# Designs tried in a protein design chat: VHH binders against Profilin-1 (pfn-1). Part 34

Target 1, 132 residues: Profilin-1 (pfn-1), of Caenorhabditis elegans (q9xw16)
Amino acid sequence: MSGWNAYIDTMTAAAPSIKRCAIVGAADGSVWARTEADNVFKASEEELKTFVALFNDVTQVPAKGADIEGVHYVVPRTEESLIFGKKENTGFFAVKTKSAVLIAVYEGPNEVAAQVRKAVESMQTYLNNAGY

## First folded at step 20 (VHH)

Design vj2 (from vg83 with L50M)
Fold by OpenDDE, look of step 20:
Structure vj2 (fold): chain B 132 residues (1-132), chain A 122 residues (1-122)
Amino acid sequence: as target 1 above (132 residues)
Amino acid sequence: EVQLVESGGGLVQAGGSLRLFCAASGFTFSDYSMAWLRQAPGKRREWVAMISYAGDYDYADSVKDRFTISRDNAKNTVSLQMNSLKPEDTAIYFCAAFDSFDSGDTYDYDYWGQGTQVTVSS
């Protein structure tokens, strides 16, 4: 699991507006790696289990939103392997790989979202190519 | 031509109510998530409420339990019911549209209204 921390560092370095992020198992929401210390990712295992299940049918997510770390986000956009949420000046991107879900919570104006998406999708591509 | 036109603003006493409307035209309204934002004098524009194209919604903490956002896709309108208004709610209120199916790299609102003034007196 320690090796997964490097991927957390890579994503946060690629997008400074990312405040917290995590890599979790796509099947059960188990935490493989997460930001810690002052930027600790605080989602519970039960919450993450529910969250990763959203990818079973992303088309339904905009109707009910998504909860991360006890915070409700409106989800205006989804793709086959992507869920995007908004709340005031914050939001999240979640992308699904073969075996994992990458979650990045960010803070800033709307224009920072593109950079956050790029960061998590870049990692998504890398992990998929690596078989994860 | 795309248009968002706000209405319903005005002067009201603290504790009073207003209902804002935003009428949309020139685009497929049902494909857009809609939001209300506001800007007070000398302050940055702030997020107030949002409703997805599929009907899920959320509010800023400052207006939660006082404001209600709703949409009517048959009429191409989004509304903001504002109850228990406070002087700090004084601002120009804007409706904005967010394309929920945009495949581009933009995550800002695509369309904006001209805004409607809301003034709450003490």
Scores: ipSAE 0.841, ipTM 0.917, lowest interface PAE 0.5, mean pLDDT 94
Fold by ESMFold2, look of step 20:
Structure vj2 (fold): chain B 132 residues (1-132), chain A 122 residues (1-122)
Amino acid sequence: as target 1 above (132 residues)
Amino acid sequence: EVQLVESGGGLVQAGGSLRLFCAASGFTFSDYSMAWLRQAPGKRREWVAMISYAGDYDYADSVKDRFTISRDNAKNTVSLQMNSLKPEDTAIYFCAAFDSFDSGDTYDYDYWGQGTQVTVSS
């Protein structure tokens, strides 16, 4: 999608601890944009299809965890449109908009997690307001 | 008053086993995801294992296949079975609790134990 890459840049600039991120279609996990080059977001389309389906019932996710880029994350908390996962000194936040799921994989101490969440939620709000 | 109290540490020879326990009180244990972290001398605290309030779990790659985390909501305990211990596992081990139902924007552990020392001699 032309222009979607700017949203990737906005999120990574807002929270420097984000190492990889993507915007994918909520219905099918298709990649609209992702970090590229040295920081390629490398989840397969099949993995992303499974991942976005977790938002069909977020209350089930803490019992199963979530897999992204072949890494299993324990999911200690979810909210209506948000999944938070942890693995060692890394984690992810994923949020759902009307049409998309925003995924940000970060590295750093727990203190950076709130900034990562704010970056993805700000984009969530922006895309929802724009009709996406 | 919230308390997390670790026990089960000690001195053990390489290749041996220890089982750590963390007894929790003063909060609704079943609403919390629980973790074990460790701090070796001169190093930063590192994540060892986590078990969600709903039962999913995982481990740091360095301890996978040797350590097992489990929880007992009836006894308000989380445990860490540590097998095939190595000198590199020497550290103070802490249990920590993460409020899984907090609606705020803090994504850090709410409570920490005081730690229990594990020393693995070669």
Scores: ipSAE 0.835, ipTM 0.920, lowest interface PAE 0.6, mean pLDDT 92
Fold by OpenDDE, fold request of step 22:
Structure vj2 (fold): chain B 132 residues (1-132), chain A 122 residues (1-122)
Amino acid sequence: as target 1 above (132 residues)
Amino acid sequence: EVQLVESGGGLVQAGGSLRLFCAASGFTFSDYSMAWLRQAPGKRREWVAMISYAGDYDYADSVKDRFTISRDNAKNTVSLQMNSLKPEDTAIYFCAAFDSFDSGDTYDYDYWGQGTQVTVSS
């Protein structure tokens, strides 16, 4: 789905601190699009299947954390359709749409996090309105 | 008044141990994830460990298997057990609180302690 790559580009352009990004199926974690080249999103299908299942009950995620690309993240905050993870000077935002999960892994000081959230939530809104 | 007060720092020889404490007051401690950070002379502040409000935790690679973070919600404290200390662990150690239920877009620590000096001699 080449069209989904454009959405990856949109998010990464909106938040330069995003290092890796992916759009995956909410039901099974299948990869629809992801960053490539120098910043390949490397989460396995099995890992993503487990990850997207976290959205079945986000309230439990802070107790167990989340793993992405073989890296464990402490999850200090969740919302109904959002999971926020932290590790050192990195973190991730994951947001759920009707049919997808958007994952953005970023690097930088805490100040960049708000911009990353805005980027993924903007895409979340767009995709939801588009029926995805 | 919100307060985070660190204690337990000091001078220790390489290979020794220290246990840092952070006592919190003035806010709902159980709603906050807690972290330890440190800043060595001439270096940037670095993340050491974090424990979520729900008890999951993680460590920087440089301290993994040597440091242990824990919290006691009944006492409003977070602790950092530091074993096998190295000279490179010398730093001012800060405890920080992250509001895990903030409705806004703040993703920085809301509260900081004054810091406690840890010096590890060779």
Scores: ipSAE 0.915, ipTM 0.952, lowest interface PAE 0.4, mean pLDDT 95
Fold by ESMFold2, look of step 21:
Structure vj2 (fold): chain B 132 residues (1-132), chain A 122 residues (1-122)
Amino acid sequence: as target 1 above (132 residues)
Amino acid sequence: EVQLVESGGGLVQAGGSLRLFCAASGFTFSDYSMAWLRQAPGKRREWVAMISYAGDYDYADSVKDRFTISRDNAKNTVSLQMNSLKPEDTAIYFCAAFDSFDSGDTYDYDYWGQGTQVTVSS
């Protein structure tokens, strides 16, 4: 899925605090695209399968938290198609589209989180409108 | 109106233990995820531990295995049990509240306590 890398670049450009991100299949966690090179998004496909299944019932996620890249995140807030996780000065936003889950891992104080959410939700909207 | 009041700070010898409490009033405590943060002399404030409104928790790597966060929604309190204290744990410790049901595009803490001093001597 050659064109998917452009979407990775779009999200990281929109929110510079994003350090790693990925687009994965919602059904199985298969990686469609991810940040590579020195900032490789390194979650395993088995970890991603577990992660995307969290969207089957987001109301249970705050009680259990979420693991990605071998890091546990406390999940203090979810919405129908969005999970926010926090660990120290890092966090993630994940959003679900019709076919995919977008994951962005960021660094920075809480003040940067809104820009990260905006970046992933803009892409969520775009992909949903494109049928993905 | 809204208050977060920390207590339990003080002076303790290295290797000792201390338990901090944060009493909350003026808001629906069970809708909030709670955190402890600390600010050491000359340092930026850092995240120490967080407990979600639904009970999951985690710790900064520097305090993992030594500190335990817990909450009591019936008493509107969050606590931090601090064991095996080191001089590096010396800081003002703040309780903070994060609205877990706010749908706004803001991800900062809504309320902060005034802090309680913890001093760990060698």
Scores: ipSAE 0.820, ipTM 0.916, lowest interface PAE 0.6, mean pLDDT 92
Fold by ESMFold2, fold request of step 22:
Structure vj2 (fold): chain B 132 residues (1-132), chain A 122 residues (1-122)
Amino acid sequence: as target 1 above (132 residues)
Amino acid sequence: EVQLVESGGGLVQAGGSLRLFCAASGFTFSDYSMAWLRQAPGKRREWVAMISYAGDYDYADSVKDRFTISRDNAKNTVSLQMNSLKPEDTAIYFCAAFDSFDSGDTYDYDYWGQGTQVTVSS
């Protein structure tokens, strides 16, 4: 939908290293919005259900890693509502809001990761304040 | 004083095996996720393998099924077993440490070793 697509555009504009991005329901992984066209975020509903459940206890995630879009990521760091994953020259940040999980998959050296985190956390804060 | 010291590099024939070690000191090793990276002549440094502080791991697609990363928290070491080596694996191999419990907003490796040369002849 138009409203949620604007939030995707905001995150990708804030951090150009983001290659694919999605907003999904925290309870079931249902897709509310995602990057489309040339950069389709292509995780299945089943994969997303498993992925959002990682936020039930983020302290267990570094022992298991995380799978998204058929790619396994090593998770070297988590915070209460944030998961950071790495694979080669790519990575992801995922943050949980009251109702949603924001997922951003980026490409680039580790220096770009802080900008990606800032982009998703800014949106996390905005959505939480809006009741989502 | 933090140190990461790689060893185990050398010259090996294609198809052979080599085991690299990285000895760590000066930090709480069990709080760090560890990685191996490599740099071939004329190329950028590339990620080879990573193992989280809690034990999950993965590899670059080009080395999957041939390389195995492991860690020993009792000895403060991380190792890379490299099997079925190819000339393309020739590089300086670096050990790197990532503070998994850092409260800052940095996402780069905190510490690097000096590297160990691996040369695979055809």
Scores: ipSAE 0.830, ipTM 0.921, lowest interface PAE 0.6, mean pLDDT 93
Fold by OpenDDE, look of step 21:
Structure vj2 (fold): chain B 132 residues (1-132), chain A 122 residues (1-122)
Amino acid sequence: as target 1 above (132 residues)
Amino acid sequence: EVQLVESGGGLVQAGGSLRLFCAASGFTFSDYSMAWLRQAPGKRREWVAMISYAGDYDYADSVKDRFTISRDNAKNTVSLQMNSLKPEDTAIYFCAAFDSFDSGDTYDYDYWGQGTQVTVSS
């Protein structure tokens, strides 16, 4: 699990607006790595289990939204392996790899969202190519 | 031509109520998530409420339990019921549309109304 921390650092470095980030198992929501200290990712295991299950049918997610760290997000956009949530000047991107879900919670104006997506999708591509 | 037209604003006393409407035309309304934002003089634009194209919604903490967002896809409208209004609610209120199926790289609202003035007096 410790090796996954490097990927957290890579994503947070690529998009400064990312406040908290996690890599979790796609099957069960188990935490493989997460931001810590002042930017600790605080989602519970039960919450993450529920969250990763959203990828079973992303088309239904906009109807009910998504909860991360006890916060409800409206989900205005989904793709096959992507869930995008919004709340005021915050939001999240979640992308699914072969075996993981990458979650990035960000803060800032709407303009920062594209950079956050790019950061998590770059990692998504890297991990997929690596077999994860 | 794409249009978002707000209505329902006006002057109201503190504790009063207003209902804002936004009428959309020129695009497939049901494919868009809709939001209300407001801007007071000298202040930044503030997120108020959002409702997804599928009907899920949320509010800014400052308006929770006082404001209600709803949409009517048959009429291409989104509404904002504002109860228990406060002077700090005074602002121009904007309706905005977010394309929920856009494949581009932008995550800003695609369309904006011109806004409607809401003034809450003490």
Scores: ipSAE 0.876, ipTM 0.932, lowest interface PAE 0.4, mean pLDDT 94
Fold by ESMFold2, fold request of step 22:
Structure vj2 (fold): chain B 132 residues (1-132), chain A 122 residues (1-122)
Amino acid sequence: as target 1 above (132 residues)
Amino acid sequence: EVQLVESGGGLVQAGGSLRLFCAASGFTFSDYSMAWLRQAPGKRREWVAMISYAGDYDYADSVKDRFTISRDNAKNTVSLQMNSLKPEDTAIYFCAAFDSFDSGDTYDYDYWGQGTQVTVSS
């Protein structure tokens, strides 16, 4: 899905602390696009299938956390279509659109997290408005 | 007023154990995810452990299998059991609180304790 790769670039440009990101199908976790260059987003297909299913009930996620790329994240906050996870000086934001889940893994102190959220939510809004 | 008060620090020999406590007041404790961080002289503050408001937890790789975080919502406390202590665990340990239900756009800790010193001798 070469056309989706431009959206990966848009998110990483909007928030430089994003180290890897992906756009995956909300129903099955299939990869529509991901960071490919020197820092490939490397979550397995089984991991992504489990991960997108967390959006079936985000209220249960803080009790069990989330795993991406073999890393466990504590999830201290969720919203209807957003999951935020933390591990040491890294974290992730994931947001759900009508058809997809956007995942951004970032590194940096907590102060960078708001910019990461803004980048993924801007794309969420764009894709929802486009019917995805 | 909000307070986070750490206790349980002290001087201990390598291989020993300590248990840190953080007593919280002035906010709805069960709505907050809690963390322990530490800062050694000349180093940056380091995330040590976190426990979500709903009970999931994790640890920094450097302390995994030696430290255990737990919380007691009835007593408004979070604790850190520290076993098999090493000299590199020497630091000021801080308790921090993260509002898990705040609708704001910040993702930093809302409250910090003053810290408790842990010193591990060789």
Scores: ipSAE 0.840, ipTM 0.922, lowest interface PAE 0.6, mean pLDDT 92

Design vj2 (from vg83 with L50M)
Fold by OpenDDE, fold request of step 22:
Structure vj2 (fold): chain B 132 residues (1-132), chain A 122 residues (1-122)
Amino acid sequence: as target 1 above (132 residues)
Amino acid sequence: EVQLVESGGGLVQAGGSLRLFCAASGFTFSDYSMAWLRQAPGKRREWVAMISYAGDYDYADSVKDRFTISRDNAKNTVSLQMNSLKPEDTAIYFCAAFDSFDSGDTYDYDYWGQGTQVTVSS
């Protein structure tokens, strides 16, 4: 496994409600690492290419939502480098680094969301400091 | 004073329709994404539908193609058109407001209505 898989493990360990997550290239949506086995992150490269492009203008995302793994999410909140989506008892946080997008899909009540955000933002900070 | 007031609930037969309304006041409605949730007796609260402050929306799989959520920012209202109602749709329906421009780390709804009862008979 590449070093990127260790970052997947770090995020999932930090937030147990994360069911699937991935690290993808910000430029093209190429998968650098993802959860596997029973929790395979299944987004296609074409879908991810579209997804990472959302960060070109996050202010427009709430009007159109976001699709991950064939599932549409309402996006009630965005920040400069963050997209938050929600559907039923699931949601996702996506954050952008210098060269990557981190995507974490979680399941649970709204109370778990803060921990998920913290996990992905911690990784975001780490990767940014490392030049990625 | 912040208020969310639901209306439009009632008793209907299976296959019937209801239209729920939620009237908001006391906050900047256009800055909030709005959701409908429901709670049936003895069951946990269930997410039904959500519409972002910018107009994108989605539904729980259990109500998809039967329910329609919409909002009117001029009137500070969000509505839920419920068609082809089933007995399993029986619940108290709540509208809730999510601050889409909050700078904090809260991802729960900021405001809740008192709920309106929907009963669907067989």
Scores: ipSAE 0.920, ipTM 0.956, lowest interface PAE 0.4, mean pLDDT 95

